# VHH binders against Bifunctional D-cysteine desulfhydrase/1-aminocyclopropane-1-carboxylate deaminase, mitochondrial (DCD), part 7

Target 1, 364 residues: Bifunctional D-cysteine desulfhydrase/1-aminocyclopropane-1-carboxylate deaminase, mitochondrial (DCD), of Arabidopsis thaliana (Mouse-ear cress) (f4hyf3)
Amino acid sequence: SPPSWASHLRPLPSHTFSLAHLPTPIHRWNLPGLPNGTELWIKRDDFTGMELSGNKVRKLEFLMAEAVDQHADTVITIGGIQSNHCRATATASNYLNLNSHLILRTSKLLADEDPGLVGNLLVERLVGANVHLISKEEYSSIGSEALTNALKEKLEKEGKKPYVIPVGGSNSLGTWGYIEAAREIEEQLNYRPDDLKFDDIVVACGSGGTIAGISLGSWLGALKAKVHAFSVCDDPDYFYDFVQGLLDGLHAGVNSRDIVNIHNAKGKGYAMNTSEELEFVKKVASSTGVILDPVYSGKAAYGLINEITKDPKCWEGRKILFIHTGGLLGLYDKVDQMASLMGNWSRMDVSESVPRKDGVGKMF

## First folded at step 18 (VHH; from V5 with K110R Y111W)

Design W4
Fold by OpenDDE, fold request of step 21:
Structure W4 (fold): chain B 364 residues (1-364), chain A 124 residues (1-124)
Amino acid sequence: as target 1 above (364 residues)
Amino acid sequence: EVQLVESGGGLVQAGGSLRLSCAASGYTFSTWAMGWYRQAPGKQRVVVASITSGGDTKYSDSVKGRFTISRDNAKNTVYLQMNSLKPEDTAVYYCAAGIPLTNYLTGEVRWRYWGQGTQVTVSS
């Protein structure tokens, strides 16, 4: 059943699947440069799975349930060329014995070429997803809804029963993923003997569904943390409006501008990184062992540190929960840019005095 | 398309035995849990037995010690060996497969795919 504090929302989901590995752990995250008394914690939603890793699977637990309930045999979704959502959707589809079609946005130059096997594309193509490339210009001119509907109609003519999932799974139904995440966090905190309470929740924003759910859950539930969203594309005003639409679709009766603070963290643009951002991701990995996705969580964390640096006094003594939304596979698309940041390797020099015998080293 | 086809039902005397089979097709059988349900006239469908992809079994209290669920992954078939049958076991037996779909409101779990059912009648 829904959380008690969300039971008044309409419509309620009819069904759900258990797809994600939950609950994801919360642990201390010791980033350098934090103000005095400031504690940073991290919710590891990158641990929701391997192929399903990230925040999107929480939404898919509801969206795929609806697809199955509607007797769909095919799933259609859309995103960037390295969309974590598309990867998760493709994988989830196979788990549920559904065919998947992915519309992937790429550059005009690459739209007619083999998309390759880097990062999320490797997983998507391994699982047998049908990949449909579209140029950024076409996407911009036609729109995601029209594109998915066009494909839906085509597949229907072929005798298929397609279910369409919007970009990032960001609709009112998908919002329940992170409403449930809020409940999960509450339960985890209640289990702790140290009475840990978060003042702030920080998360990346790509399509708006995650921030809609977590902010609503924090607002309605016991968390009562200020939610900071760092938008990695478009602008904050766009997402305020988009999130409002999701909230209204649930008849939540709340204003998006009251429940979430959206910061602009797009930098050069969606899936584009500055050298400083990549250096930051490398530094975080080296210092903490946490690997951030440069497209989403990396930008959010970088944005957070920038905000803290601008006004350290404002953040003193605060406890912050950062939600890691996954995206490790997409990092492989950044290897060329990050190559100069790497270099800690050597050829092992083994002394001739070390005995050698053929077959001693077993390969298994 | 996923299909489940039950067989092996029929009329049997009390104390007798039946073996139900459910042939599955349209998916990777070995990766999904399988279950048997039954529905008596005028009653709700209830779980009889389930078996995980790993072979772990569960039984309702009413059939423990009498019924055995098993699976043959090579044949994509799940079985229900029913021994010491009682008149109370009379019902339509249904095979179920797939990842359970949970009702969000009630928490009730249902299986994704169902067979057409096979009638089992136990006479006194």
Scores: ipSAE 0.532, ipTM 0.855, lowest interface PAE 0.6, mean pLDDT 93
Fold by ESMFold2, fold request of step 21:
Structure W4 (fold): chain B 364 residues (1-364), chain A 124 residues (1-124)
Amino acid sequence: as target 1 above (364 residues)
Amino acid sequence: EVQLVESGGGLVQAGGSLRLSCAASGYTFSTWAMGWYRQAPGKQRVVVASITSGGDTKYSDSVKGRFTISRDNAKNTVYLQMNSLKPEDTAVYYCAAGIPLTNYLTGEVRWRYWGQGTQVTVSS
């Protein structure tokens, strides 16, 4: 059943699956250079799983349940070639004995060629997803709805029963994933022996469903934290309107601008990184052991640190919960761009003074 | 494709024991939950016990302390050890498996895969 503070939302989900490993940990995250008294904490939604992981899994718990309840045998979704959503959907489909079809946008040159096996795409191809390439130009001119509808119609003519999931799993039903995450955070705080309360929640915004869910849950429930969304793609005004559409689809009766503050963190644009962003990802990894993906969580954390640096007094004494949305597999798409930032390596100098022993070395 | 086969049923005197097995074949993930249900003549099928992929168990009140559910992931098999059997335990026992689809409002669970059932008869 929904949280009591969300039971008035309509429509309620009919069904759900338990797909994610929950609850995910909340722990201190000791980034250097924070203002006096400022505490940064991290919610490890990257730990929702491995191949089936990230913030998308929470959305898929509702979306895949609807697909199965409708007797779908096939799932269609769409995204960029390194989409974490498409990878999670392919994996969840496999777990549920459903076929998956992924429409993946890439460059025109790459759309006509074997797309390779980097990162998320490797997992998708391993689990047997049907990959359909399209150019970024075609995606922009045709649109995600028309593209998924065209594939749906083709598969229906072949006798399949497809269920379509929108980009990022971000419709009003998928929003329930992070409404439930807000309940999970409330419960985690209630079981603590201290009186920990977050002033702020920080999260990346890619397609809007995550920020709609967490901001609505914080607003309606007990958290009452100010939600800061860091957009990694479109301008904030677009996302205020998109989130409003999701809230309206839940009959929530609230204005998106009252429940979330959306910041611009796109840099050079979606999936494109400045050298400063990649240097930040490296710095966070080396100083804390937390690996941020450069596309989502990295841009969001970089945006947060920039805001703190610009106005440290605004952040003094605050307790901030950063939601790590996963995305580690996408890091492999950035190897060439990050190569100059990586640390030293050496060939071990095996001088004559190092003893040699016959037959003792084991190869792994 | 996926098939569940129960075994181990039969006639037993009150106070006795039986061990039911349910072997899954075809297509099974380590992330699946499994469960036992029973149906007495003229009654609805009801849950007896369930076990998650991680080994967490639940039991109906009528069998707590007498029945034990367990699983062997290497064999894709779930077991129901039934001790201190009573005539009221007489029923067809069914196994179920998969990732359960949960009704969000009621908590009722639907399973995608079911076995054919095995009869357990407890004579007084």
Scores: ipSAE 0.604, ipTM 0.840, lowest interface PAE 1.3, mean pLDDT 91
Fold by OpenDDE, look of step 18:
Structure W4 (fold): chain B 364 residues (1-364), chain A 124 residues (1-124)
Amino acid sequence: as target 1 above (364 residues)
Amino acid sequence: EVQLVESGGGLVQAGGSLRLSCAASGYTFSTWAMGWYRQAPGKQRVVVASITSGGDTKYSDSVKGRFTISRDNAKNTVYLQMNSLKPEDTAVYYCAAGIPLTNYLTGEVRWRYWGQGTQVTVSS
């Protein structure tokens, strides 16, 4: 059943799947340079799975349930060439014995070429997703909804029963994923022997569904944390409006501008990174062991640190929960760009004086 | 196509034992939950036992201590060991499989895939 504080929302989901490994852990995150008394914690939603890793599976638990409830045999979704959502959707589809079709945006030059096997593409193609490449120009001129509908119609003519999931799974139904995440966080806090309470929640924003859910959950529930979203594309105003649409679709009766603070963290643009951003990701990895994807959580964390640096006094003594939304596979798309940042390696030089004996290291 | 095929049913005397098997095909068995249901004449189908992909088991009160559900992922098979059978256990037993669809409001579980059922008759 829905959280008590969300029971008034409409429509309520009819069904849900348990797909994610939940609850994801919360632990301290010792980033350097925090103000005095500031505590940074991290919600490891990157641990929701491996192939299902990240924030998207939470949405898919509801969206896939609706698909199955409607007797769909096929799922259609759309995203960037390295979309975590598309990867998660493809995997979830296989888990549920559904076919998947992914419309992936890429450059005009690459739209007619094999997209390769980097990062999310590897997983998507391994699980047998049907990949449909579209150019950015076509996407821009035609639109996401029209593209997915066109494919839906085509598949229907072929006798399929397709269910369309929007970009990022970001609709009113998908919003329930992180409404539930809010409940999960509440429960985790309640089981603690200490009185840990977060002042702030920080999360990346790519399509708006995650921030809609977590901000609404924080607002309606017991968390009552200020939610800071760092947009990794478009602009804050766009997402305020988008989130408002989701909220209105749930008849939440709240203003997006009241429940979430959206910061612009897109930098050069979606899935584009500056050297400083990548250096930051590397630094975080080396200092904390937490691997941030460069597209979402990396930008969000970078944005957070920048905000803290601008006004450290404002953040003194605050407890911040950062939500890691996954996306590790996206790093593989950045390997060339990050190559110069990587650690050292060497060929192990084993002295000839070291005894060699057959059968000691059995591997096969 | 997903198929579930039950076997092992039959006639047995009260106090006896049967082992039901359900062979699954057409999907990744290890990621799915499995369940046994039964339907007695004139009664509704009811859950007997379930096992998660992780191996967690759940039993109805009426069969606790007597029935054991288990799975062999290598064989894509789920088993129901039924001991100390009673006439009241007489029913058609059905295997269910999949990631269960949970009613968000009621918590009721719905299975996507079912077997054809196997008759279990326990004579007094």
Scores: ipSAE 0.768, ipTM 0.907, lowest interface PAE 0.4, mean pLDDT 94

Design W4
Fold by ESMFold2, fold request of step 21:
Order: sequence, then structure tokens, then C-alpha cells
Structure W4 (fold): chain B 364 residues (1-364), chain A 124 residues (1-124)
Amino acid sequence: as target 1 above (364 residues)
Amino acid sequence: EVQLVESGGGLVQAGGSLRLSCAASGYTFSTWAMGWYRQAPGKQRVVVASITSGGDTKYSDSVKGRFTISRDNAKNTVYLQMNSLKPEDTAVYYCAAGIPLTNYLTGEVRWRYWGQGTQVTVSS
């Protein structure tokens, strides 16, 4: 059943699956250079499971339940060539013994070639998803809804029963994934001995469903944290409107601009990184051991640090929860771009590291 | 294609024991939950026991302490060891499998795959 503070939303989900490993940990995150009294905490939604599916698992618990309840035998979704959502959908479909069809956009030149096995593609092809390439030009000209509908009609003529999931799993049903995540955070805080309360929640925004759910849950529930979303594509005004559509689809009666603050963190654009963004991802990894993907959580954390640097007084004394939405597999798409940042290697010199019998010591 | 085949049913005297097996075919068993249900004549099919992919078990109150569910992932098989059998245990026993679809409001579980059933008869 829904959280009591969300039970008035309509429509309620009819069914759900348990696909994720929940709850995910909340722990301190010691980034250097924070203002006096400022605490950064991290919620490890990169640990939800389902082959590193991150935040996507929570949405898919509702979307895949609807698919199965409708007797679908096939799932169709669409995204960029390195979409974490498309990979998560492929994995969830396999778990549920459903076929998956992924429409993946890439460059015009590459759309006619073997897409390879980089990052998310490796998992998709390993679990046997049907991969359909399109060019960015075709995607822009035709649109995601028309493309998925065309594939749906084709599969229906073949006797299949397809269920279509929109870009990023971000419809009003998928929003329930992070409404439930807000309940989970409330429960984790309630069981702590120390009365921890977050002033701010920070999360990446790629398609809008995650930020809609966590913002609504914080607003309606006990968290009451200010939610900061860092958009990695498009612009904040687009996402305010998109989130409003999701809230309206839930009959929430809430204005998106009242419940979330959306910051622009796209940099050079979706899936493109500046040198500064990649240097930041490396710095966070080397200083904290937390690996941020460069496309979503990396841009969001970089954006947060830039906001703190611009106005440190505004952030003094605040307790901030950063939601790590996963996306680790996307790091493997950035190997060449990051090569100059990586630590060195050497051939081990065993004759130097092994002291002689006559007692000659060495540094190592 | 997924198939579930129950075996091990039969006639047994009250106080006796039986072991039911449910063999699954069609793909790997390791990510699925399994359950046993029974249907007495003229009654609704009801849950007896279930086991998650991780091995967590649940039992109905009427069989708790007498029945044990277990699984062997290498053989794609789930078992129901039934001890101290009573005439009230007489029913067709059905195996169910998959990731259960849960009604969000009620918590009721629906399974995608079912076996054909095996008869258990407990004589007084």
C-alpha cells in the first residue's frame, strides 16, 4: 500500500514487483572544501542491484508490474546508445521472462554499423535484448513516441503483445518509484538514534521521473527537505513543465516550482563532458572512493559544488543528502577521454624488490 | 517455454510423511521465487508455503512446524517435505513460480507459472 501521505494521489499503482535490494545505505560523504558546519551525506541508490541499474530499478518495479498485469510478452523502450534506462529495462525484462526491444539513437555514421559492446551495450547484448539502431537525425525527425509506436505495431502484426515504456521510464506511474524512495528515507531516519534531518536533497535530472517522485515525497511526507535537481540535458524550464505534467497525472494539486529547485548542469550538453567535469569525477573517486558516473551523478555533484562555491554562506550548517543514481557502466564510454587523468602503471622489477642474500636493503 | 511438473503425491495414513517435488524447465531458476498451493475438494486454492530466490521461507499457519519448503537451484527443483500429515491436508497440491506480482493495495500475490498439480490423500 502507498505511504499514508500519498494515498490521495490518483491513479494509485495496481501492482508492483520487488526487483531492487532495498533499503540502500545512507552514509557520510567527506568531500573537501565544504563550508563551516556543512555535512554531505550520500544515499547509495547505485546499490539497488539488477546489474547496477541505479534509480531505474525503482521506476521499473511499477512499470514492469503494469506490463505483466496487462499480459505483455514484450517490452519496448527508447533512448540514447548508452541509456542506463534501456539497459535496466533489458535486465528487468530478462528477470521477468519478457522479450525486450530497445531503440537506441546514435550518430548517422554509426547507425549502420555494429554498435559494439561498450558500457551499457555489453549488458544489453549479454542478456539478449533486441537492439535497434536509429540515427539522431531520424530520432529528431520522427520523435520517440512515433518510433516506439511503429515498432509496437510491427510486433503486434507478428503476434506479440508489446508494452511501451517512455524515455527514462518517466511517466506518472514510474514516478511512484521515488515516491516510495522518500518513504524509505523517512524510515531510515526514524530508526537512527541521532535525530538526523536533511535540509537539502540533491539529485541528477535526466528525464524527470526521479525528481518528480522524490520532490513530491519530500513535500507531502515528513522529510520536508529542499530538493535540488541538476539537469544534465535540456534546461530547467523544460523540466519544471515536464515535472508539472507528471504531478498533474497523479492529481497531486502541487506546483512543480514549489517543490523542486532545478539547476542547469548540462555543461557541453547531454552525455558530453568538459575536462573540468571529468577531473572532478577523478578527484571524488581518488579522495572518497565513491565513483560517480560522468553523465548524471558526476554532473550533479559538480553542479552542487559549484553552487556551494558561488555562495558558501547560503550552505553553511546545512545537512545535504546526495542521491547517487548509479550509471557506473557509462563510465566505460569515457575511457579514452579520461586516459590522461588516470594513475600510472609500471612493470614490476622483482630484482629490486627482493633483497639480496647479503643483506642489501631496498626502499621496497 | 517454462514448465512446472509436480511429483511425489499419493495416499498416506494420518501421521505419515510425503515429499513433493516440483521440477522447473525452460531457464535458470535462481532469480525466481517458488510456492506450493493446495486445493481441497470444493474449496479455493490457498497458499501452503513459499520460498524466495534468496531462500527466505514463509508458511501458512495450518502447516507451520509440520511442512518444510526447500530448493535445489542446481536441479531447478523445489521440495515440500510434509510431516505429521492430517486428513485435512488432503488436496491437490500445485507448484507456482516466478517473480510474484503483488497487488499494491492488498499485498495479494499472483504467479505467472503453475504446474498441473499432484494429489495428496491422507486417510484417517
Scores: ipSAE 0.611, ipTM 0.835, lowest interface PAE 1.1, mean pLDDT 90
Fold by ESMFold2, fold request of step 21:
Structure W4 (fold): chain B 364 residues (1-364), chain A 124 residues (1-124)
Amino acid sequence: as target 1 above (364 residues)
Amino acid sequence: EVQLVESGGGLVQAGGSLRLSCAASGYTFSTWAMGWYRQAPGKQRVVVASITSGGDTKYSDSVKGRFTISRDNAKNTVYLQMNSLKPEDTAVYYCAAGIPLTNYLTGEVRWRYWGQGTQVTVSS
């Protein structure tokens, strides 16, 4: 059953799967340099799985359930070459004994070449996803709906039963993933012996479904936290309109500008990083042990710290929940850019060591 | 190709015990949930017990405390230990497997894969 505060939304999902490892932990996150009395906490949605890790699996629990309920044998989705959504979809499809077809956009130079095996793409190819490359220019000119519909029609002619998932799983049905996450957070807070309550929730915005769900859940439910979304692509006005479409598709009766504050955090643009952003990701990792992905959670956390630095008074005394949306596999696509930031290494000096008397050792 | 094969059924006196086994063939057995259902003559198939990939169990009220579901991932099998059997337990028992599709409003689950069934008859 939906949360009682969301039972009026329509349509309600008909079915779900349990694919994610839930609930994910909430714990203190001791970043240095916070204003007086300001607490930063982190919701570890990077722990929703390993190959299924991240925020996307919460959306897929509803989307894949609809696919299976409709007797689909195939799932089609679309995204960038390092899309966490496409990787989670490929993995979930494999778990559910469905074929997956991924339309992946890359540079025009690379669209006719073997895409390789880096990061998310390794997982997709390992689980047997069907990879279809397009250029960024083709994506921009044709559009994701037309591209996925074209592949759907082709597969239908081959006798398949495809189900199409939009970019990032971000339609009104997928929004239920983070509506349920809001209930999960409420329940986690209720288990606590203290009266912990968050003033703010902070999250990266890629395709919009996550911020729509968590913002609506916070607004309708008991959390009542101010949601700050940090967009990593496009611009905030675009995302206010996109989120409005998702809310309207739920018949929520609320204005997106009333339930979320969207900040521009794209920097050099989608999937491109400044040296300052990568240095920040490294600093957070070394000081806290939390690995942020440089494309989404890293940009969001960097954006949050910049907002706090600009106006510390605005953030004094507040309790902030940062939602870590995962994306660790995407770090492997940034290895060359990050190489100069990494710590020391050395060759172990074994020149005075004596070989073992029993010859070659065992590994364990 | 996924196949589920039940065994261990038979005739038992009331108060007795049986152990059902369900042997599965497939490469993702340890990541799947498993369940036992039963169907008495002329009635609908109903849930008896289920076990998640993580080992969490659930039982219908009519069998709780008498039946135990377990799994052995090394042997790709799920078991149903049935104790204190009653004539009402007479049915064909089916095993089911996969990631269950859950009705969001009711909590009812549906399974992708089913065995052929094994007869259990409990005489008074």
Scores: ipSAE 0.598, ipTM 0.853, lowest interface PAE 1.3, mean pLDDT 91
Fold by OpenDDE, fold request of step 21:
Structure W4 (fold): chain B 364 residues (1-364), chain A 124 residues (1-124)
Amino acid sequence: as target 1 above (364 residues)
Amino acid sequence: EVQLVESGGGLVQAGGSLRLSCAASGYTFSTWAMGWYRQAPGKQRVVVASITSGGDTKYSDSVKGRFTISRDNAKNTVYLQMNSLKPEDTAVYYCAAGIPLTNYLTGEVRWRYWGQGTQVTVSS
């Protein structure tokens, strides 16, 4: 059921699935170098599942429900070669006994080659998703909607009933995922004895659905936190417009530029990392145990720290909630770049004086 | 605040009829699905009937042909007409409201809002 402060939105979902492991925990995140009195907390949406891990499953709870309501037998979606959304969608499809087709964007050189089994591809191919590779050039010239529609038509001719999920699950219906997340956060805060309130919410932006939901939820609900989105692709203006479209689709009656502050955190580009970004991810992992996805949450956190460093006085005394959106499997695509950052391994040197007996170490 | 208030329960002889009502408030009634559940002593709560916002109905096998769920959007009320009642129908009946949340593992449907329940007793 929608939260009371969102009950005026239209259309309302008629059905939803419980797919994610909710609520995800909120805990203190002790990053070094924060201004005096500034508290950083983290919402662990990377804990929403294993195969379903991350922010996308919250959207899929609504989108898959619509697919089932429409009597779909197959799901089509689209994304990058290491799309967390595509991985989550493939898994969710199998959970609901639906076939899945994934259009995955890759380089021209790799579009005609076996995509391999790295990261998200391992999960997608294990669950039996149908993978359709497309080059970046083709994607750029044809467009996401036209590509998914073309595949839809093909499958329909084959007698299938496909349901199309857009990039990142980012449509008006998918926006409800993080509207509900806002409510979840409110509820978690209400149960706390310390009256914790957040001044700011920070989250990565890849397709716009997550920031649309959380910003709208924060705006309409009791959180009233300023939402800061860090875009990891395209540009802020694009996402302001995109988010506005989602808000309008819900008849929210709000301006995207009023409810979210979108920062450019693209860096070198989507799914591309600088050495500094990767070093930051490594540092955060070593200091806090939190593993950031370098494509999304890693860039957002890096961007946040940069903003804080730029104007520390502005952030003094503020309580910030960072939303971790998952993406651990995507790190396996970065292992070549990160190898030089790793250390502290050795061949264990066991003294000859240590007693040895066959069968002492059991492996069964 | 969302409130659900059940009424119409009571004592009835086997073969008799009862009509339960659930008055809903605190939300746009027509936008949500409604459900009736029952819990017998020492047993788990189980679904009896549900109705979508669009008026589509579902029934448990044990009550099919005997019970009818309906809704009046103008009155913000959902009804459960119970005919041909049996002693096995004795339970506390609960009204549920909201957007149905289906667990993909178990198929269980969860509801966010519940009434306090009304006692139905069918004597042999």
Scores: ipSAE 0.544, ipTM 0.805, lowest interface PAE 0.8, mean pLDDT 94

